VHH binders against q94cd5. Designs and how they scored, part 14

Target 1, 317 residues: q94cd5
Amino acid sequence: IILQFAPLNSSVDEGFWHSFSSLKLDKLGIDDSPISITGFYGPCGHPQVSNHLTLLSESLPLDEQSLIASTSHGNRNKCPVPGILYNTNTVESFNKLDKQSLLKAEANKIWEDIQSGKALEDPSVLPRFLVISFADLKKWSFRYWFAFPAFVLDPPVSLIELKPASEYFSSEEAESVSAACNDWRDSDLTTDVPFFLVSVSSDSKASIRHLKDLEACQGDHQKLLFGFYDPCHLPSNPGWPLRNYLALIRSRWNLETVWFFCYRESRGFADLNLSLVGQASITLSSGESAETVPNSVGWELNKGKRVPRSISLANSM

## First folded at step 3 (VHH)

Design s25 (framework vhh_vobarilizumab_d1)
Fold by ESMFold2-Fast, scan of step 3:
Structure s25 (fold): chain B 317 residues (1-317), chain A 120 residues (1-120)
Amino acid sequence: as target 1 above (317 residues)
Amino acid sequence: EVQLVESGGGLVQPGGSLRLSCAASGFTFSSYAMAWYRQAPGKGRELVAGISSGGSTSYADSVKGRFTISRDNAKNTLYLQMNSLRPEDTAVYYCAKEGLEYFDSEFDYWGQGTLVTVSS
């Protein structure tokens, strides 16, 4: 069957718009240059917040002292994701933005990071996003539209099997995997590293390792899975980050099948009944190159429709 | 505007054959993956077969060896050849287009459907 992915939804805190308004009034004026921003997501915590990428006040560039304070403030459930904000100064400019070109440009950045090896060193670049916006600061109203660029592989990814991680691992393996995942999440060095390797040895001992260490993991394991922080809670659908992850795996290591691990949490701890293990076919079509940039999708739907989102903060200013 | 129009459904006896067609318009047909879904009475929609822009195919286990998906890019038409039909194949069959602009699944545009009934 063709693998289906659970889409991300945008969640923009009112504090983000307040900070953006201040930035626009105090620094940008009519400057519509793209702005680098940071979004946040985490592994599944609760159905009501699943599949969200969130913008907060700290998503915009802050002074050095504020950045230090944000770093020291607990961020376990706020995995940073790089993004870009295309701010426009008129409704006409917002409506005339070449949305397909912007999506393709952002997807090309992800592809360049995959091909250069940057995604192995910093895999948080895989779920890179963009947002276009128009701010009417006289009315304190905002129009915006998110895209989460994701590669469409040819042929489509075929799902061989998918099951709860608790059914894939033995009891001893499951205990070791849970402990290793909790250690990975508890470390300041790896808390924000959303893509990783899960290695299980013949004595049922699990290790979580960086993607760049794949070659060092070869030959000395009984199980090797490509793991990721999965914002989804659904038992039949991996989350959106898996799409670009599979593109990375196919391109860098030319694998025809992959075992993947959708890491999900309950109450801040690894939950192997919610977490999934799957096997997928990612085989290239005859005559296709692993170096060819795939087609991309990712524009967010607003209640099933192809329209931007709007919010008014007139009563909140 | 994207438009998909299915045809070819009907009543057929077990073991019979039908060929479904989907006429596509409003987009560059050759650039997109296409799929057939079905929905039986009282059940959810099931992916039956998919075909990439490059011609690679995939099938649900229940139809492998019996159904063949194909495309004619010159005619902007998707086909599903259904052989050795069984009563459990009774469903409304839907044509779907890959959504390059959208954030849902690989296939997010669907037509009105065509009914296939397999019964003596």
Scores: ipSAE 0.000, ipTM 0.193, lowest interface PAE 13.1, mean pLDDT 81

Design s26 (framework vhh_vobarilizumab_d1)
Fold by ESMFold2-Fast, scan of step 3:
Structure s26 (fold): chain B 317 residues (1-317), chain A 120 residues (1-120)
Amino acid sequence: as target 1 above (317 residues)
Amino acid sequence: EVQLVESGGGLVQPGGSLRLSCAASGFTFSSYAMAWYRQAPGKGRELVAGISSGGSTSYADSVKGRFTISRDNAKNTLYLQMNSLRPEDTAVYYCAKEGLEYFDSHFDYWGQGTLVTVSS
């Protein structure tokens, strides 16, 4: 059985385009240098919406004070994700961009972060996303391509089992895991870590640990799971972020089987009935393949078609 | 739960023929493109042949004219007819299902594979 992943969709709030228009008019002009931005997993104004990476007005800081503020997390309903924005100055430039080369370049950066150990120190780089846009400020219309660069592992990862976390953990363990996850979300005041370890002791006490603590956790804990913030709610599929996580796990550690935890929220709190626990079988990388960049995918389709997304704000001023 | 089970591999002399089969389950077979990949020892995977949901076919230059891909939607089965086999065709052959989750088409659901050895 092959492990299958739930895809991600983009959601771009009108406030993002208003903030970008201000930035372009006031500061960028004709400067088309890439811009670092922050997207968010979680509900995007609609409590029932999932599987989305959302861009909000706060995704694009307009000054140094705003940039400082954007690094702090006061709202636990959202998990921040780093990304890069490539805005083109003309529609011709937008249409001529080599999108595949840009996707491959971003995937190569993720792979370099995995190989250098940066992804272990800062796992937030794993779900990095890419946006290519063209802003027609005369018409207040915007065209964009969205991508979620992800590795295709060869051979593919096999799924041994997958079940709701509430069925995997005992009642006492589930209470402890839920509390630990909620405490983790509350105590992280500057940076949420979207990839983490879930450790459960023999006395049913759970703790959230950093990925670099794996070796210490293996000796001291009865249960050890590779956890991640999962924007998906599908009961049979882990979310898209697991793809690059498995690439990191294969590259960094020689584990043939791993337990993973798809952390899912309901209304900003841990929900172990939505959260999943699974076991995956991974073919270990050989010496040569450990240095070779895997193939990558990730461009978002617009209603199943290979066309850019488009939005008009002409009626919104 | 997508499952692909390959069969039909074996030992054959150069110039011989084999017919590979792939039994598919867990998805609407007729709605997806299917493909055959192969991997020789110590080498990466190579696309051998593909067939669309509508029946359009494509082949690697190394096998064009010798191999024929086909599908039987009523039986949920994919086939690869291999004629005029050469030692360089020796590989594990994998059945793959189309994954169209994003802009580019890719095949990322594969079976366990079936070994084809071409040797005198």
Scores: ipSAE 0.006, ipTM 0.209, lowest interface PAE 9.8, mean pLDDT 80

Design s27 (framework vhh_vobarilizumab_d1)
Fold by ESMFold2-Fast, scan of step 3:
Structure s27 (fold): chain B 317 residues (1-317), chain A 120 residues (1-120)
Amino acid sequence: as target 1 above (317 residues)
Amino acid sequence: EVQLVESGGGLVQPGGSLRLSCAASGFTFSSYAMAWYRQAPGKGRELVAGISSGGSTSYADSVKGRFTISRDNAKNTLYLQMNSLRPEDTAVYYCAKEGLEYFDSWFDVWGQGTLVTVSS
């Protein structure tokens, strides 16, 4: 069966718009240059917060040097994701933006990061996003549209099996995997590293490693899985970040099948009943090369419609 | 602008066969992956079969060996050949196109669907 992914939804905190308004009034004026920003998501299994990429007040650089530097100010309680904000000064400019070209340009950046190896050293670039916006500061109203660029692979990824991690691992393995995942999340060095390797040895001892260490992990394990922080809670659907992850795996290691681990948390701790283990077929078409950039999708729907989102802060500014 | 029109459904006895068609317009058909979904009464939507722009196919375990998805790029038409039909195959069948600008599942469903009833 073709593997299907749960889509991300944008969640823009009012504090983001307050910070953006201050930035626009105090620094930008009519400057419509693209702005590097940071979004956040988490491996949370709760339905109310599931599948959200969130913008907070800290998503925007607060000073000119930070704005130029494209600095990621990570929230330690959420995984930082790099993004770009295209702010327009008129409704006409907003409506005339070439959405397809912007999506393709951002997808090409992800593809370049995959090809160059940057995604192995900083895998947070895989779920890279963009947002277009128009701020009417006279009315304190904002129009915006998110895109979460994701590659369309040909042939499509086929799902061989998918089950709760608690059913895949033995009781002893599950205990070790949970402990290793909690240690990975609690470490200052790996708290916000959303893609990783899970290795389980024949003595049921689990280890979590960086993606760049794949070659070193092979040979000494009974099980090896490609893990990621999964924002989804559904038992039948991995979250959106898996989509570009599979593109990376196909391109870099030329694997025909892959075991993946959808890491999910409950109340800040590893939850293997919510987490999933799956196996997918990722074989290339006979006419395709690993170096050919795939087609991409990613523009967010607003209640099933192809329209931008809107918010008014007139009564809270 | 994108239009998908499903046809070919009907009442058939168990063990019988049906061929579904989906007429596509408003996009370059040959450039996109296509799929068939179904929704049985009281159930969620299920992906049944998919075909890539290059012709690679994939099937749900429940239909493997019985259903065949194919495409005719010259006619902008997607097909689903259904053999050895079972009462469990009773559902509305929907044609779906690979999304380009929509942040949605692997495929977008654009048509009204076609009803397949497998009964004595």
Scores: ipSAE 0.000, ipTM 0.321, lowest interface PAE 11.3, mean pLDDT 82

Design s28 (framework vhh_vobarilizumab_d1)
Fold by ESMFold2-Fast, scan of step 3:
Structure s28 (fold): chain B 317 residues (1-317), chain A 120 residues (1-120)
Amino acid sequence: as target 1 above (317 residues)
Amino acid sequence: EVQLVESGGGLVQPGGSLRLSCAASGFTFSSYAMAWYRQAPGKGRELVAGISSGGSTSYADSVKGRFTISRDNAKNTLYLQMNSLRPEDTAVYYCAKEGLEYFDSYYDYWGQGTLVTVSS
């Protein structure tokens, strides 16, 4: 059966638009050069916030306070994701942006990061995003369009099995995995590392390790899973970040099958009843090359339509 | 919100016929191109047939002349009439909608699919 991924939706906090308006009025003026920004998501598993990538006031890192505020050590719903803001100064320029070229350019950056090894050292680059925007500061209204670039693997990923992590692990293994995941999230060094390895030894002891340490994790009698922070809550669908993760796994290690772990939290802690374990086939077709950049998708739809999102802050500004 | 539910699959002997249906909800069905894909055991996904919002159709060479794609916009339903079935048509068949996450005309798919087994 073909593996299906739950798409991301944008959520732009009012504070982001306030900060952006201040930036535009006080510093940018008519400067429409692209701006590096940070979005946030979390593996919270709650239906009300699932599959959202959020922009907050601190998404525009303009000072040292922004760097301090971006840490997710005390907030598990604020896993940082790099992105690019293409700000336009007119409706005409906003409408004329070559959306397909912008998506392809951003996907090519992800592919370069996969092939160069940057994604192994900093896997937060895998869920890179972009947003185009037009700010009408006379009306305090904003138009915007997000894209979450994701690779289309050919052939598509085949799902061998998918089940709650609590059904995959024994009770002893589950307790160990939960504890190890909570330790990973609570560590200053790893709390914002959204892609990782889950290793379970024959004596049911679990450890979480950095993705680049794969070779050290391939021991006798171990369960080895590719884990990631999953923003989705659905029992049948992994979240969007898995798409580029599988592209990385196929390209870097040339694996034909993979065990993956969709890490999900409830009330700030690992929840193995919400978390999923799956096995997938990522085998290349005969004659395909692992070096060729795949096709990419990712433009967000507004209620199924190819139109920008809009918000008015006239009463708040 | 977008949901596609496939039905009509089953076991049929070579030379037989089946009619697949896809019930669509959560979007304006008549405004989008639709397609049928299939995946056989041990093989990649294959585009079988497509139909535009205006009713223009296209088919894979392997099924051309045997399969007919059609749509009923009043019922929000996509169909695939499969005639002269062969063992190599054995696959899970998926209904796909144009571009849920895609700005261009790339097809996407949803649901568990429907299994078609052609065997004597």
Scores: ipSAE 0.007, ipTM 0.222, lowest interface PAE 9.1, mean pLDDT 82

Design s29 (framework vhh_vobarilizumab_d1)
Fold by ESMFold2-Fast, scan of step 3:
Structure s29 (fold): chain B 317 residues (1-317), chain A 120 residues (1-120)
Amino acid sequence: as target 1 above (317 residues)
Amino acid sequence: EVQLVESGGGLVQPGGSLRLSCAASGFTFSSYAMAWYRQAPGKGRELVAGISSGGSTSYADSVKGRFTISRDNAKNTLYLQMNSLRPEDTAVYYCAKEDLEYFDSYFDYWGQGTLVTVSS
């Protein structure tokens, strides 16, 4: 069975467009240079608004900051994700932008980060995104395209099994894993690190570790899983971040199968009934290279249609 | 393994017609959206027409009203009926399979293509 992923959607707060309008009127004018921005996502906290990457007022760079966005206070339940904004000054330019070329360029940045080892040090680059926009400030209306570049692996990843984490772990292991995950989320050093290792020793003690520590972990565990913050709530589908994560794992570690952990929350705490544990086959065919750049997909659909998203703030501005 | 084999291209005079075919194998054809792209020398790839698994169609403005995309799920075949051909339609035409999980802008499951030349 080929592994299927839950689609990701954009969520653009009205405050983002208000802040962007101010930036365009006060500083950018006709300057259409790409802008580095920060999006936010987190593990599933509320099923009705799950599976989103959000843009807020603080997604835009500050005048006093570098192009690297600073961490935002008050976004404890959200992981910062790097992105790029291509704003166009005319509808003609908006329609003429080569979306295929821009998606491929952004996917190539992710692949470069995988190959260089940057994704092991800073795995928040894996869900990198881009947005193309046109702001009609006379009408206070905005049109935009979102893309979440994701690799299409060849051969496809096949799912061996998928079950609630509560069915995979013993009761003692589950208690330890839940505590370790809550500690990881609460720590100022790791709260924003959305990809990690879950290690369970023979005495049922769990620890969460950074991806770069995998080689140190290999001999010291009864169970080892590749964990990630999963924005999805569906019992049968992992969320979109797993796609590029599997590309990283296939490229770096030459594993035949992988155990993965889709970390999900309820009321701000680890929920192992909602969280999933899966096993997937990630083997390459004999003679195939893990260093070959995969094909990429990722343009967001608007209610199932291949059209840009549109919003009007005329009543709010 | 996904296979797409295009046919039906050729030389035609302005105002003429051609019917392109794409034979698909290696996947459940009826479950996926399909598309026709074209590329002329010195130009980028252009989406010509798309058809969803449910039969909804879309067309580039340059071909709307002249071209018709259709599919035969029993034969695993995609078609492009091209009428009122113009010199600007000269290009290599490619059949593409789409993944509807996201709006896809990159395809590697393109066939070898079929050349259409519109010339007097």
Scores: ipSAE 0.000, ipTM 0.154, lowest interface PAE 10.8, mean pLDDT 81

Design s30 (framework vhh_vobarilizumab_d1)
Fold by ESMFold2-Fast, scan of step 3:
Structure s30 (fold): chain B 317 residues (1-317), chain A 120 residues (1-120)
Amino acid sequence: as target 1 above (317 residues)
Amino acid sequence: EVQLVESGGGLVQPGGSLRLSCAASGFTFSSYAMAWYRQAPGKGRELVAGISSGGSTSYADSVKGRFTISRDNAKNTLYLQMNSLRPEDTAVYYCAKEPLEYFDSYFDYWGQGTLVTVSS
């Protein structure tokens, strides 16, 4: 069976567009240089908000302290994701944007971070995103389109096994893993990162560690899993962040198979009945080096169609 | 749970024919575009044929005139009729659920594949 991933969808708060309008009118004018922004997602157990990457007023770099404050204390429901905004000054320019080239350029940045080791130090770069937009401030209407660049592994990743974490761990292990995950989520930003290692010793003691510690941890544990904050709630589908995570794992450590942990929360706490444990075959690509950039996908669908989204705030202004 | 199960692959001599089937479950089959992809040893994945929910079809230049994609919505089954097979058609063939016009969409649902070997 081929491993299948739940796609991300954009959720843009009205506050984002109000803040962007102010930024454009007060500072940018006709300057259409790309803007670094921050999106947010959470390992949410609620079906109505699952698989959303959200833009808020605080997504824009209005000041560095606001951005730091939004990330420094964890904000359990707002895991920061770096992104880039390509705003155009005309609808013609918006339509002329080379969407394939923009997607490839962002995927290349992720690949460079994987190859350089930056993704091990700061794995929040793995789910990097982009958005193109056109703001018609006379009509208070916005046209936009998100892409969530994700690598297509060749050959495809095969799913060997997938089940609730509560069925994978013993009762003793499950209690220890839940406690360790809750402690990880409540820790400082430097330790509370969305991609991590879960290790369980022979005495059922669990610990969470940074990805960069993998080589130091191998051989010391009976169970070792690659964990990530999973925005999905579905029992048979890991969320979108796993795609680039598997690309990192395959490229960096040249593993044949991997155990992964889809960390999911209910009511702000670890939920091992909702969380998943899977095993996947990540065979190295045939005829290509591990350093060759894979093909990428990621343009968001709008109600099943590959077209831009639109919103009008005329009634809200 | 989306599942795609391919069957019909096998060994055939050059010039022969095979019909591949893909049994789909876990989604409203009639509402989605479907496609056949293949991967030959040492090559990347390539689109072979696609069919929209409305029945419009598209084919790779290498198979035009030889392969026919079709669907049976009542049986939730996708087919690929392969005629005049050539050694270069040797590959694992995969059934995929995806929008026909957007093969760079943000996810693809794949089957396990079925091996087709064209050799004397």
Scores: ipSAE 0.000, ipTM 0.215, lowest interface PAE 11.9, mean pLDDT 81

Design s31 (framework vhh_vobarilizumab_d1)
Fold by ESMFold2-Fast, scan of step 3:
Structure s31 (fold): chain B 317 residues (1-317), chain A 120 residues (1-120)
Amino acid sequence: as target 1 above (317 residues)
Amino acid sequence: EVQLVESGGGLVQPGGSLRLSCAASGFTFSSYAMAWYRQAPGKGRELVAGISSGGSTSYADSVKGRFTISRDNAKNTLYLQMNSLRPEDTAVYYCAKESLEYFDSYFDYWGQGTLVTVSS
């Protein structure tokens, strides 16, 4: 039936707001230009709680000296996600932001990257997010709203089958897939390529391949799954990042059905009981519709309501 | 203001047919995907049929071959033709409009519902 997705939730660490306040006071002043930031998909510790996209102090851009000194620490429990911060200097400006236009602008960037082939070379652009904010530094209070732009595909994608990866793979295949995923996460490309191919040969050996290698991976006796780092944990729904992934697949390849793999971790390691394997049916748009930017959704709901989130750090001072 | 108003529900015998209608207003109907959900007593809401802005359709396994979803963009109306009705189809049926802005991965507006009862 129609494929349905598990939603993301935002989380902003107190350290992010302290670091942003320092950045604003020290360097930005009244400069409200958009800032490139990095969010992180969190670890899966509790199956009853959805994973979040989290902002940490390290999400903000470093100054020149800090950038020269910086090195990658390779935290296996975090998957970096690129994003844009739109901070306003007044609550009036925050309230006047055209949320639909900001969402559409960000979705248009993703669509351009899909159409140009950039998303195939660098799939990390697919799960791009944005956040609008107002920081009241006199009150130490912060108002913010996240959006996770995702395409509405027309016609919609249908779900044929979805099950735990542990039930889809044989025991031998499952061991090989787990090992390949753990090796991939330990590699120099760990967290840099959140969309990938899982190839399983007839002798039950698994390997992780880049999306651009799809043609080289196609063969009569191998299973090919479109894999992605899935921050969500719901057993009956693939996570939100699959939405733009399916838009890329529909746009780039003439595939009417696709097997996908929702890679999920427990304590930083591959967990095939949490990970899902599904099969989707895709109907390709033709003519002018093939190049038209799809409609997008993605503004976060606050407890089911269309309102921004707020937090006060006054009592922590 | 988005409004969805369902009609066409009622009491039918097993094997009978009903056609549900949903009158939409307050938005550009032709630009949105639409769906029918149902909720039986003591159960959660279940998606039964969806139709894209372009007219592509999708159905729950429990209703495939029996139900047909359609739309009339000139009349801003969504339909559900229900054939070969079974007692298990007894539920309140809801019309829903797809969200184009918000994180809700399903649908962001629901109608008031129309009751369908299938009994001998």
Scores: ipSAE 0.013, ipTM 0.298, lowest interface PAE 7.9, mean pLDDT 81

Design s32 (framework vhh_vobarilizumab_d1)
Fold by ESMFold2-Fast, scan of step 3:
Formats: C-alpha cells, sequence, structure tokens
Structure s32 (fold): chain B 317 residues (1-317), chain A 120 residues (1-120)
C-alpha cells in the first residue's frame, strides 16, 4: 500500500493584511522584491494553536516582528516555519507568475538544506512554504495562493502498518511518552522543534531528542521513532509534513524501514489515541541515487479547484 | 481533500480479464485528466494508461490493444479494463490524477493501490 498524506491548510489572519498594507504604504511602494516571512502552525488538537499554517501580523519582518513569536512562558509554543512572499503590484503580474518555477525554486532550497545537513540542525526548514499575492489597497482586497513544496519520492513510500500510538506502546510506555511529549511542547522555542526522535528505553522511560542526536541513540536496544507535529486528525493518514521528513530520512540514513510517530493533541495535551505510529518502507529503486532531486508538488487547492483565494477587508479598514 | 480508492484487483490465470475501478472524491472529477500507473516487484513505477478530461486516451506500448481506460463523470469513477493478462502484468495498480504527482498540485494522492497477480 502506498502511504497517503493529509493536506496542510493555509490561513491568513486579518492582522497580517493590516501589517502588510502598512509595510507596502510606508516602505515598499512599488518594490515587488520577495519578502522573507514566518508562518505558524501546531499539531492537531490544541485549542490555542492553529493546525493551519497561519500568517499573523508578526509574520512580516517589520522591525523584528518575528521575534515576538516566543513571548509567553507557560503556554505551548506555535511552531515557526520559514516562508517567502511574492507580492505583485498588478493583477496581470500576479497572473503571469510562473507558479511551477517558484515551487521548484523553493523545493530546491529544502533539498539543499537536506543535503547540507542544515535540516538536522533546524528541521523547521522542512515545511518551508511560499505565498503569492496581489493587494488592491484602493478596495482593501487581497488575492493570494499558498504552496507547501513537498517531494514526490520514487519509488513511492510503502506503508507496512499504521495504528494508534496507544496500541503500539504498552500502558507504561504510553504514560512516559505522553509526559515526555508534554515536556517537549512546553520547552522554549529554541529546543521545541516540530521534528524529533522518540526514544523508549527497556525500562519504559521515554525521552524526546533532536534529530542530530540519532547516531548517539542507536547504541541502545530501545524503541526509536521519527516523530513530528502532525496538523492532521485523520486516523488513516499522516499529515503533509511527513513527506519532506521521509525525504530527509531516505537521503541521510541507510534505513530500509522507518518507524514514525504522528504527534497529535487533545485539549492541548498529548493524545496517544489520536497520535499514530506507523512503519514505512523507504527503499530506493535499483539504480536510483539518493542525491537526485525529486519532483515536487504543493500548490494549495481552493475547495478542490486550482484557483487563488481572495478576501475583502473593506469593512475593517 | 483529494481521495482515490481503487478496487477490482485479484488473482487471475494468464489470458484472463479484470476490471479495475477508482472512486474519486474531493475535486471536480470531470475537469481533470486521470491515469493508471503500476509497480511490479523490483521495478520502478510506470504509466499504463491516461485519459483526458475530454475523453482522449493514451496507452503504454506494452498494454496497447489489451487494456482500455474509461471514465464515468456522473459517478466520479475511473476504470481500467484489462484483457489477455500476462504474468508480466503482475503489479500493484494505482489510480492517479494526471499531473497530480509531478506538478502544481497540493494533493498528490495516488490511491491505496490494488494488487493484480497473473499466475499459472
Amino acid sequence: as target 1 above (317 residues)
Amino acid sequence: EVQLVESGGGLVQPGGSLRLSCAASGFTFSSYAMAWYRQAPGKGRELVAGISSGGSTSYADSVKGRFTISRDNAKNTLYLQMNSLRPEDTAVYYCAREGLEYFDSYFDYWGQGTLVTVSS
């Protein structure tokens, strides 16, 4: 069976458009240079953190607004994701943007980060995104389109098994894993990253570790899973972030199969009945090179259609 | 979200026939070109047959004259009629929206696949 992924959805807070309008009026004018921005998301099931990749007022690099993202101790963190904004000054320019070339350029950045090892140091680069936009400031209307570049692996990843995490772990292991995940989620943003290792020792003690620590963990005869914050709630499908994660794992480590952990929450806490554990075959085709850049997909559909989104804020401005 | 669910696979003897179905949901089926792919043990994935939104069909040389791709837009269903099956046709068969996997699509759902085994 081929592994199937649930989509990551976009959301744009009204505050983002207000901040962008101010940036355009005060500084950019007709400058249509691409702008580095930060999006935010969280695992499924947190009441305060969206599971959509969301643009907020602090997404723009105005006077270090991105630094505001980590303001609260004691609350679970929203995960920052790097992205790029291509704003156009006319509808014609918006319609002329070469979507395929923009997607490939962004996917190539992710691939470079995988090959250079940067993705091990900062795995938040794996769900890197882009958005194209046109702002009609006379009408306070915005046209936009997100892409979440994801690699198409050849051969496709095969799913060996998938089950609720509560059925994979013993009761003792489940309690330890839940506690470790809750501690990880409550940690400072410098240590709380959306891709991580779940290690369970022979005495049922769990710990969450950074991806770069994989080789240090392999000496133990314990359970070791590749974990990630899963924005999806579907019981049969891991979320979209797993795609580039599997590309990283296939490229970096000589593994025939991989155990993965789709971390999901309920009421803001780890929920192992909603979280999934799966095993996938990531074997390369005969004659294939792990260094070959895969094809990529990622342009968001609008209610099943290949069209941009639009919003009017005329009553808010 | 895009979903593609294949059915109709099974075990048949050489020279036999099977009809595969793919139930599509989450998109405007009639607007997209559709395709069947297959992957045999130890081989890479290959395109078997394609059908445009307008009904134009194309086939791999290895199956031309034996396989027929068709669609029913009212039922959101894609079909592959396989006749004169050979041991070389043994593979997992996947339904795909053409261009879905390699181009500007956010949903790269190949179906779950359906196993076809041609064995004496």
Scores: ipSAE 0.006, ipTM 0.271, lowest interface PAE 9.7, mean pLDDT 82

